VHH binders against q07589. Designs and how they scored, part 6

Target 1, 356 residues: q07589
Amino acid sequence: MSRILVIGAGGVGVITALSLWLKKESDVSLVVRSDYDRVLKHGYTIESCDYGRLEGWRPHHIYSSVEDAASAADNQGYNYIVVTTKNIIDGPVNSRVSNIIRPVLEKNKELHGPQLTTHILLVQNGIDIEKEIWAEFPREQYRYTVLSGIQLIGSTKIGSGHISQVGQDHLSCGAFDPQDAAAIQAANDFVRMYSNEGQNFVEFDPRVRYSRWKKLLYNAAINTSTALVGLDVPRCLEFGVNKKSTEIEVFHPAMREIIAIAASEGIIIEEEFITMFTEITRKKVFKPSMCVDCEKGQLMELEVILGNPIRIAKRNGVATPTLSILYNLLVLVQAKLKERKGLLKFDEKTATLVDE

## First folded at step 29 (VHH)

Design ww1
Fold by ESMFold2, fold request of step 30:
Structure ww1 (fold): chain B 356 residues (1-356), chain A 122 residues (1-122)
Amino acid sequence: as target 1 above (356 residues)
Amino acid sequence: QVQLVESGGGLVQPGGSLRLSCAASGFTFSRYWMNWVRQPPGKGLEWVSGISSSGGETYYADSVEGRFTIIRDNDKKMVYLQMTSLKTEDTAVYYCAREYTYGSESWFFDHEGQGTQVTVSS
């Protein structure tokens, strides 16, 4: 059986572990931080549109930290690490993906050397999220692949140990490097181990970079703008000057800039998606995920959604006037959130940042 | 695996009517929103209409509102576009496409089928 460690126990991570566990083709471990004691004693209560209601559910193994999962006495090495946490690269250093997964990579190497290839599946938003892994773990020293998971799921933690899933789980899984045969095989194997026919939808994604750039049309233009102003999409459109300026002066230009950046990286996205994403959201009153995060006082995935595309644009000589303004304003919103969380300190007497 | 098969296109006169069909397979049809898009000659795709997974909400582009009706049948895994008062500007290849919209996630999928040609001329 493949041994799978799922990292992150929010709505996404718990359903991920449940889907793997129900398939009965893998040994499923879950890292559960704040809810660990409650889940250990009582298990999860899950209300799932895919799987129905479960009470007292646990995967095969539960750990309070990645370090504990790696150090467990009966650990035989993990074939897969599935990262479902938000990727906040400007957040606390120990929350960075490379730091989170390092104990498992080191333990796998200690236990098996080159005989075990670790498959790292990043179920996180954004572009260039695999680059940190490649930079931090030289292939001369570590045997691993990096896989992409784009997961569309309406699943939320609604209480300690309580998960509500209202949208069917849709996972697209593929290799970041389309020339890496081992990664392609590992992605296809994961699709098989994750698929519960008739209950979820899981597919192999042969073009993960295209898929992630296409998702940025929505995320970098609409998700960001709604987060900045705290409004759902229909309000953003209706409140604009003459009910037009938001789409004409903000959404569409930002999306065109993303298309241009993607093109500079060899990824062609059809410009018609600009109007498609605008029109399908025009009348649907809900707040996108970044807007929701900001309203909850949580840090945003700002760097992987806006920062990284802008860095690519600068490197490739692509102009991004709209994205740059959005990014710089959202950097201030993120700093405000960090200050409220105690991750940033401003000395009001000197009017300067205190380094902490 | 996922298949969307469009049909029902043809040649019609301005002012005429036509009903397009889209047969779906390879996914849980009732869990996805569905849309019609079209590609006029020499132009890119444009959005026409959308319908919620339950069928309880429908949406239309301004250019077709009042003339087109989107309908779905979850038991038969079909989505339809009832077109009336057709104009020359409605000439296009019509496709259906999936959409995911739940919670804070929204995604528009690429069209999957060959489409069906609608030609409006005298």
Scores: ipSAE 0.634, ipTM 0.857, lowest interface PAE 1.9, mean pLDDT 92
Fold by OpenDDE, fold request of step 30:
Structure ww1 (fold): chain B 356 residues (1-356), chain A 122 residues (1-122)
Amino acid sequence: as target 1 above (356 residues)
Amino acid sequence: QVQLVESGGGLVQPGGSLRLSCAASGFTFSRYWMNWVRQPPGKGLEWVSGISSSGGETYYADSVEGRFTIIRDNDKKMVYLQMTSLKTEDTAVYYCAREYTYGSESWFFDHEGQGTQVTVSS
């Protein structure tokens, strides 16, 4: 039986763990940070459109930290690490994916050496998120694969130990390296272990890079711009000059730039998605995730959604005037959030940054 | 595998009516919002209409509001688009698109079908 460690106990992480648990093909561990004591004592209350109402639910194992999970007395190593936390490269050091997974990778190596391949599933937004792991963990020393997870779900933590899932779970899982047979197999295995027929939807993704670029049309254009201005999508559209400027001057250009960047890598994203991503949200009054994060004073996944694409663009000679402006303004917004959280210090007497 | 199969298109005169159908398979249909989109000749995809999972909410593009009606049958895994008072500008390939939430608050959609051609001409 595969041992799976889920890191991140938000709406996404808990439902992910629940799905695995319900399938009964995995030993499921969950790292719970802030709600550990409550969850340990009372379990989770989950209101799920996929699985109904659960009270007092717990996975097979709960840990207060990744370190604890790694150091558990009965730990036989983990086959999978599922990371559901937000990928915030410019956030606290402990929030970096490489640092998050390090204790487990080290433990696995210690326990089994080259006999155990750890499969790291990144259920995160953005592009080039796998590169950090590849850079930090040399393959000569570590045995692992990196898998892509794109989870489409409406799930949120609504209280301590309380999860509400109002949107069905759709997970696409594939290998970041399309030529990595082990990763491909691991992804397929995960799909099997995750699939609860009639409840969730899970599929193998044979074109991870394409999928991530495609999703960036929305994330890099609409998610970022709404975050910047603090408006829902319909208001962004209606409040534009002649009700057109937001779409014509912001959303479409941004999406086209994403398409151009993808094209520079040989990935062809259909142009038709440009209008569709805008239209599909035109009548839906909601704030995208980055906007909500910003309003809640939480750091945004800015670097993986805009930073990395822009870096790729620069490398490949693709002009990104719209994305660049969005990025550089949101960098300031992110800095503001950091300052409020005490992660950034500014000396007003000298008007200089003290600490980053 | 997710499958969406559109049908019901054809040639009609202005002012005419058509009913499009989309047969869905490979996913839990009743849990997804469904949409119709269209691609006019030489243009990109245009959103036409959307319907909530339960069918309780419907949305329309301004260009089709009052003329088109989206309906779904969750038991049959079907979504329909009743088109009335058709105009020449309604000429397009029509696609059924599955809509889903991405992450916690973002929305995404896919159309996997081949579409159905609607031509409005005198």
Scores: ipSAE 0.025, ipTM 0.417, lowest interface PAE 4.2, mean pLDDT 91
Fold by ESMFold2, fold request of step 30:
Structure ww1 (fold): chain B 356 residues (1-356), chain A 122 residues (1-122)
Amino acid sequence: as target 1 above (356 residues)
Amino acid sequence: QVQLVESGGGLVQPGGSLRLSCAASGFTFSRYWMNWVRQPPGKGLEWVSGISSSGGETYYADSVEGRFTIIRDNDKKMVYLQMTSLKTEDTAVYYCAREYTYGSESWFFDHEGQGTQVTVSS
């Protein structure tokens, strides 16, 4: 029976833990921070389009921190670590994925040495998100695989210990390294353990790199632009010069740059998707996730969505004039958010950043 | 296993009508938006029309607006494209495709069926 630790108790993480728990093929632990005491005493109230209403629900174990989950007296280690937190590499050091998962990897190594392979599933947006893990955990000292999860779900915390899921759960899970047989098997095993027939949808993704670059067409062009200006997609399109300039001068050029960067990495994305993503969003009045994060005063996944592709472009000699302007303006938006949260300090007497 | 099976194509004269069908299985049909896309000879795919999961919202490319109607039947797990006033430029292989759209997330899935050929010729 697999022991699974889900990290992040937002709307995504709680439904992830619930789906695993309902299948009854795994031992499910969840790290719950701000809601820990409420969930310990009363459990979750969940209103789910997939699973109906549940009251007083808890997974098999809950912990107030990853350190506590790793140190539990009866802990025999974890087969899977499922990371559902946003990946904000320019955020606080303790929020970096490598730092979040390190206590579990160290404990697994202490308990089992090389006998236990830890499967790390990153349910996060962006490109090159696996590379931090590979860089921080030398393969001669740690036994692990890195798996990719692209999860489409409409699930939100609407109160302490209260989750509302109004969008069907759709998960695509695969191996970042397509030649790693252990990772491929672990991804297929996770698909089986997560699947609740007729209620959610989960599938194996044989081409993780392609899927993430394809998602970046939307994320790096539309998600970023709407976040910069604080507008839904139809307003961005209609407010442009002649009702066309946003599409012609911003969205499409940014998407073409992403296609070119992907091509420089050997990933071919069909140019037809530029028009497909534009047309399906043209009339749907909603704000993409990065725009919503900015409105809530939360940090953006800026580096994994836009910074990393630009770094690849610089290494490979691909021009990114549109993406670079978007990125550098959004760096300022991110700094503004960091200042509001106390993560940056500006000394108005000297007109300089305070080094901390 | 997701399956989308397109049918109903054929040879038709300009100004004529045709109804395409797409039979879906292997997923919860009523929870996805559905789209028609087409591939004209020697060209890439182009988007034609989309319909919400409930059927309450429909969208059309400018080139087909007023001539084509997208319809779904969630009980039968079918999506249809009713085409009228057909033009030679409507000649293409037509595919149906899934879309996930909720709140802050949009995803367009690749087409998954073999498509159905529509040929508009005098």
Scores: ipSAE 0.584, ipTM 0.835, lowest interface PAE 2.1, mean pLDDT 91

Design ww1
Fold by OpenDDE, fold request of step 30:
Structure ww1 (fold): chain B 356 residues (1-356), chain A 122 residues (1-122)
Amino acid sequence: as target 1 above (356 residues)
Amino acid sequence: QVQLVESGGGLVQPGGSLRLSCAASGFTFSRYWMNWVRQPPGKGLEWVSGISSSGGETYYADSVEGRFTIIRDNDKKMVYLQMTSLKTEDTAVYYCAREYTYGSESWFFDHEGQGTQVTVSS
């Protein structure tokens, strides 16, 4: 039986763990930091549109930290690490994905050496998120694969040990390296272990890079813009000049730039998605995740959504005037958030950033 | 029917304090995050503050952080906003809003009430 460690105990992480647990094909561990004592004592209350109401639910194992999980791995280690936390590259160092997973990778290596391949599933936004792991963990020393997870789910932590899921779970899983047979197999295996027929939706993704570029049409254009201005999508559209300027001058150009970047890699994103992403949100009065994060004073997934695409563009000679402006303005917004959180210090006397 | 009734607004001088109240009915109050939003004159709705279902987590807009406090009473189905050090820019109609998640990383707010007017003026 595969041993799976889920890291991130928000709405997404808990439901992910629950789905795996319900399938009964894996040994499921969950890292619970802030709510550890409560969850240990009382379990989770889960109100799920997929699985109904659960009281006192626990996965097979609960740990207060990744380090504790690693220490408790026994002789079997972990086959999968599922990371559901936000990918904030410019956040605290300890929040880096490579640092999050390091204790488990080291433990697996210690226990089994080359006999155990650890499959790392990143259920995260953005592009090139796998590169950090590849850079930090040389293949000569570590045995692992990196898998992509794109999850659409309406799930939120509504209290300590209390989860509400109001939207069906849709997960697509694939290999970041399309030539990695082990990764491909691991992704397919995960799909199997995760699938609860009639309840959640999960599929293998044979085009991970394509899927991530496609999703960036929305995230890089609409999510970022709304975060910058603090408006829901319909207001962004309606408040534009002649009710058109936001779409014509901001959203569409940004999306076209994403398409151009993808094309520079030989990946063709259909132009029809530009209209699709605009229209699906035109009448939905909601704020995207980056907007909500910004308003709540939380750091945004800025680098993986805009920074990395722009870096690729620069490397490949693709012009990104719209994305560049969005990015550089949001960098300042992110810095403001960091300053308020004490992650940046600005000296007003010298008008300079304080070097730590 | 979902009902949210705001009260407690009024005229106050800069630096003053007000306490807003919202009475909720027509839904399972304890299952929802609650928020305060405001609409300044000539401006759109602005998120002000949010509180988790249990009250264990609170969030504030940058503009009100350190000055406003959101609390809730699930037994009474009430949410409150204690406002201190009020500024002229805090002038707005304030609404209580229910929060729910739609899809991945999408948040919806609905305010069903008439709101309560807060005017900060010298």
Scores: ipSAE 0.009, ipTM 0.251, lowest interface PAE 9.1, mean pLDDT 91
Fold by OpenDDE, fold request of step 30:
Parts: sequence; structure tokens; C-alpha cells
Structure ww1 (fold): chain B 356 residues (1-356), chain A 122 residues (1-122)
Amino acid sequence: as target 1 above (356 residues)
Amino acid sequence: QVQLVESGGGLVQPGGSLRLSCAASGFTFSRYWMNWVRQPPGKGLEWVSGISSSGGETYYADSVEGRFTIIRDNDKKMVYLQMTSLKTEDTAVYYCAREYTYGSESWFFDHEGQGTQVTVSS
């Protein structure tokens, strides 16, 4: 039986753990950082469109930290680490994915050495998110794979130990390295272990890079723009000059730049997606996730959604005038959020950042 | 295997009517919002209409509002598009598409059908 550690106990993480638990093919551990005591005492209340209402639910194991999960007396090594936290590389150092998973990865190595390959599934937005892990953990010293998870789900933590899922779970899972046979197999195995027929939708993704670029059409253009201005998509469109400027001057150019960056890597994203992503939300009044994060005072996944694409563009000689402006303005918004959280200090007397 | 098979297209005169059908298989149909999109000649994909999982909510593009009606039958795993007062501008290949949600966000998955040709011409 596969032993799976889920890190991140938000709406996504809890439902992920629940899905694995319900399938009954995995030993499921969940790291619960903020609600640990409540969950231990009462379990989770979950209102799920996929699985119904659950009261007092717990996975097989709950831990207050990744360190606790690693040092547990009954730890026999984890086959999978599922990371569902936001990828915010410019956030606190301890929030970096490599630092989050390090205790468990080190313990796995200690317990089994090269006999255990740890599969790290990143259920996160953005592009090039695997590179930070590859850079931190040399393959000569560590046995692991990195898997891509692209999850569409309407799930939110609405209280301590209380989860509401109103949108069906759709997970696409694949290998970041398309030539890694072990990663490919691990992704397929995860799909099987995660799939609950009739409840969630799970599929293997044979073209992870393509899928992530495609999603970036929406995230890099619409999610970022709405976050910047604090508006839902329909208002962005209607409030534009002649009701056209937002689409013509912001959304479409940004999406075209993403397509151009992907093309520079030999990945062809269909042009039809440019208009489709705008049209599907034209009459739906809602704020995208980055906008909601910003309004709630939470840090955004800015670097993985805009920073990394722009870096790729620069390396490959692709012009990104629209994305660059969005990025540089949102960097300031992110800094404002950091300042409010005490992560960034500005001395007004000297008009300089305080060195940490 | 997920399949979406569109049918019902054809040649019709302006002002005429046409009913499109989409047969779905390989997934839990009643869990998904369904949409019709179209691709006019030389243009990109255009959203036409959407319907909620239960069928209780329907949405239309401004260009088709009042003329088109989307309905679904979850027992038969079918989605339909009744088109009336057709115009030459409605000429396109029509596709049925699933809709996914990320939080409050809506997102189409890849187009899986071949589409059905609708031609409005005098």
C-alpha cells in the first residue's frame, strides 16, 4: 500500500486527502498546521458536491507539521508527497517547496536509501515550478520524481476544520520530465489511487508543459489583470474604453505573448483559446483566485505565473511588453501585501527598505 | 474514454430554425456544466451558450440571446441547442464543450468533438 503525505490543509488539500482515503488504496497522512487541535478532537466537517456531507472525518494520520510527519515513530517512508500549498517563492523562506518537503525527503533517504523513490506531486499553478526542487536536491544523492498536478476544484476552507466544496474536482496528473519512465508510472499510479468513479474526474496528462502553458493564458492575462484592478472579469470588459479596450489592449496581447513564449519552446498553443478564455467568463460575475487572494491580504503566486514566463521569454528573445507591465505593477502590489504582513519593512525616515 | 459527438447541423435559410444535439459519454455528465461554442470561418472560437449541471441556469452570448435555447437531458446524457431566427452570421462549426471550475473560475477543457457545420445562406 502506498503511503501518501498531503501537505496543505486548505480546501484543496483536505479534499485531496479525502479522495485518496475514500479510494482505500493508500495510507493517507495530512499535515494540519493551523487547525491541528480541532481536527484531532473533532475531525473535519466537509460539505462536498463530490462526496456529500461528512462529519468528524480524519485521514489515517494527521500531523501538526512536516517535521512531525517525518519524525513519527511509525514512519516507514512516504511514497508520495502531495504539495497543495501555494507556490510563493518570494514569500517566507520556509514556504519554499524544497524547504517544506526536505524533512520527509531526508527521512526517506535515511530509512531506505536508493531503494525508495519519492514521488513529489505539485498541485500548483505556474510554469517551471519543478526547477527549484531539481536544483535543491541533486539526483545523485536523492531518489525522487516530480509530478505535475493541475487541479480545477471549487473548494474552500470556511472555518476551522470546516471545508466546503461546491465545484467538482478535476485533476490532471503527469510527469514534468516526459522522458522519466518512473515519473510517468508514478503519475498513472496516482491517477488510479485518486480516482473515485462518479465523484471526481482524474486523468493522466501526457503533455504537462503544454497544459501548463495553456492554463497560463488565463492565469497570466485574466487572473493577474483582475488582481491588479480588483474587478471581476465582466466589469473589466464593460468598463473598458468602448467596452473593447480591456480585451484588445490587455487580455489578448497578454495571451498572445504567452503563446509566443510557448512557441519559442516548440509548444504550439491553439490561437482559438485567446478568445475562448475571455468569452467563457464574459457574463460570469466572479473574481479570479489571485484577485481574491489580494483582497484577502494573501500573497499571490506571482513569480510562478508571471515571473517565470517572462524569464523564459527573455532567454528566448520573445517580447512581452504587456506581461512585463503587469508583472512589475503586481510586484509592487505584492510588496504592499508583504509590508502589511510584516515581511517587508520600509523606513520612511530614510525612504529605504530595512535590511533583514 | 470521454466523447462528445455533435449532430444536427446543415444548410438553412435566413430566418430558419435548426436543432443541434450533443451526445456525451465517458464521464459523469450530470456533474458538468455544458456549453456550445462555435467557430465562424476565419475567426476564433466564440462562446455561444452555457447550461448548469442541473439545467437550472442558462446563459447566452449577446449575439444569440432571445434566438437560441440551450437544454440538457441528464438521463440521456444529451445537450441541445435550439436555434431560431438564424442569420448568416451564425454560420460556423458548432462544438459541445465541458466546463470546469477552479474556485470561482470557469475553464473549458479541450475540445473533444468534431463539431457540426451550420450554414445559413439564402
Scores: ipSAE 0.024, ipTM 0.421, lowest interface PAE 4.3, mean pLDDT 91
Fold by ESMFold2, fold request of step 30:
Structure ww1 (fold): chain B 356 residues (1-356), chain A 122 residues (1-122)
Amino acid sequence: as target 1 above (356 residues)
Amino acid sequence: QVQLVESGGGLVQPGGSLRLSCAASGFTFSRYWMNWVRQPPGKGLEWVSGISSSGGETYYADSVEGRFTIIRDNDKKMVYLQMTSLKTEDTAVYYCAREYTYGSESWFFDHEGQGTQVTVSS
């Protein structure tokens, strides 16, 4: 029976743990930070369009930290680590993905050496999110694979220990390295372990890099712009000059730059998706996830969505005038959020940022 | 395996009518939004119309508003596009495509079928 650790207990992580638990092929552990005591005592209340109403539900194990989960592995370790947290690489050092997963990788290595391969599934937005793991954990010293999960799910934590899922769970899972046979097999195995036929939709993704670049059309252009101005997409479009300037001067140029960056990396994204993503959002009054995060005072996934593509563009000589303006303005918004959280300090007497 | 099969296209004179069909299988049809897109001769795909998973919300491109009606039948797993007052500009291969739109997430899936040809000509 595979031992799976799900890290992150938001709407995505809880439904992920539930889906694995219902399949009855896995020993499912969940790291539950702020809600730990509530969930330990009362369990979760879940209203799921996939699975119905559950009350008092827990996975097989819950922990208040990754360190505790690693210590409690019962000498067997974990076969899979599923990371559902936001990837905020410019955030606190303890929230870096490499630091989050390190206790488990070190424990698996201590207990099993080369006999246990750890499969790390990143269910996070962005591009190049696997590269921190490859850089921090040399593959000659650690046995692991890195898998990509693009999860489309309308699931939200609506209170302590309360989850509301209104959109069917759709997971596309694949290997970041298409030449890594072990990763491909692990991704296919995860698809099987996660699939609840007729209830969720789970598929193997043979083209992970394509899928993530395609998602950036929306994320790097629309998600970022709405977050910058605090508006839903219909308002962004209707408030533009002549009701046209937002899509013509912001959304479309940003998306074309993403397509150009992807092409410089050998990934061809069809330009027709520029129009498709714009049109499917034009009349639907809701705020995209980055806008919601900003309104809640939470840090944005800015670097993996905009920073990383721009770094690739600079390396490859691709011009990004639109993305660069969006990024630099959002860096200011992110700094404002960090200052409010005490992660940055500005000395108003000297008008300078306080260094280390 | 996801399948979308379009049909109902043909040759029609300007001002005429056609009804396109899209038969779906391999996924929980009632949980996805559905769209019609089209590819005019020598051009890229353009969005035509969309319908919510329940059928309660419909959306249309300005160029077809008032002339086209998108309809779904969740029991039969079918999407239809009722086209009237057809114009030569409506000539295209028409495809249906899935969309995921719930909460703060939106995703447009690649079209899956061969499409169905609509030709509006004198």
Scores: ipSAE 0.650, ipTM 0.864, lowest interface PAE 1.9, mean pLDDT 91

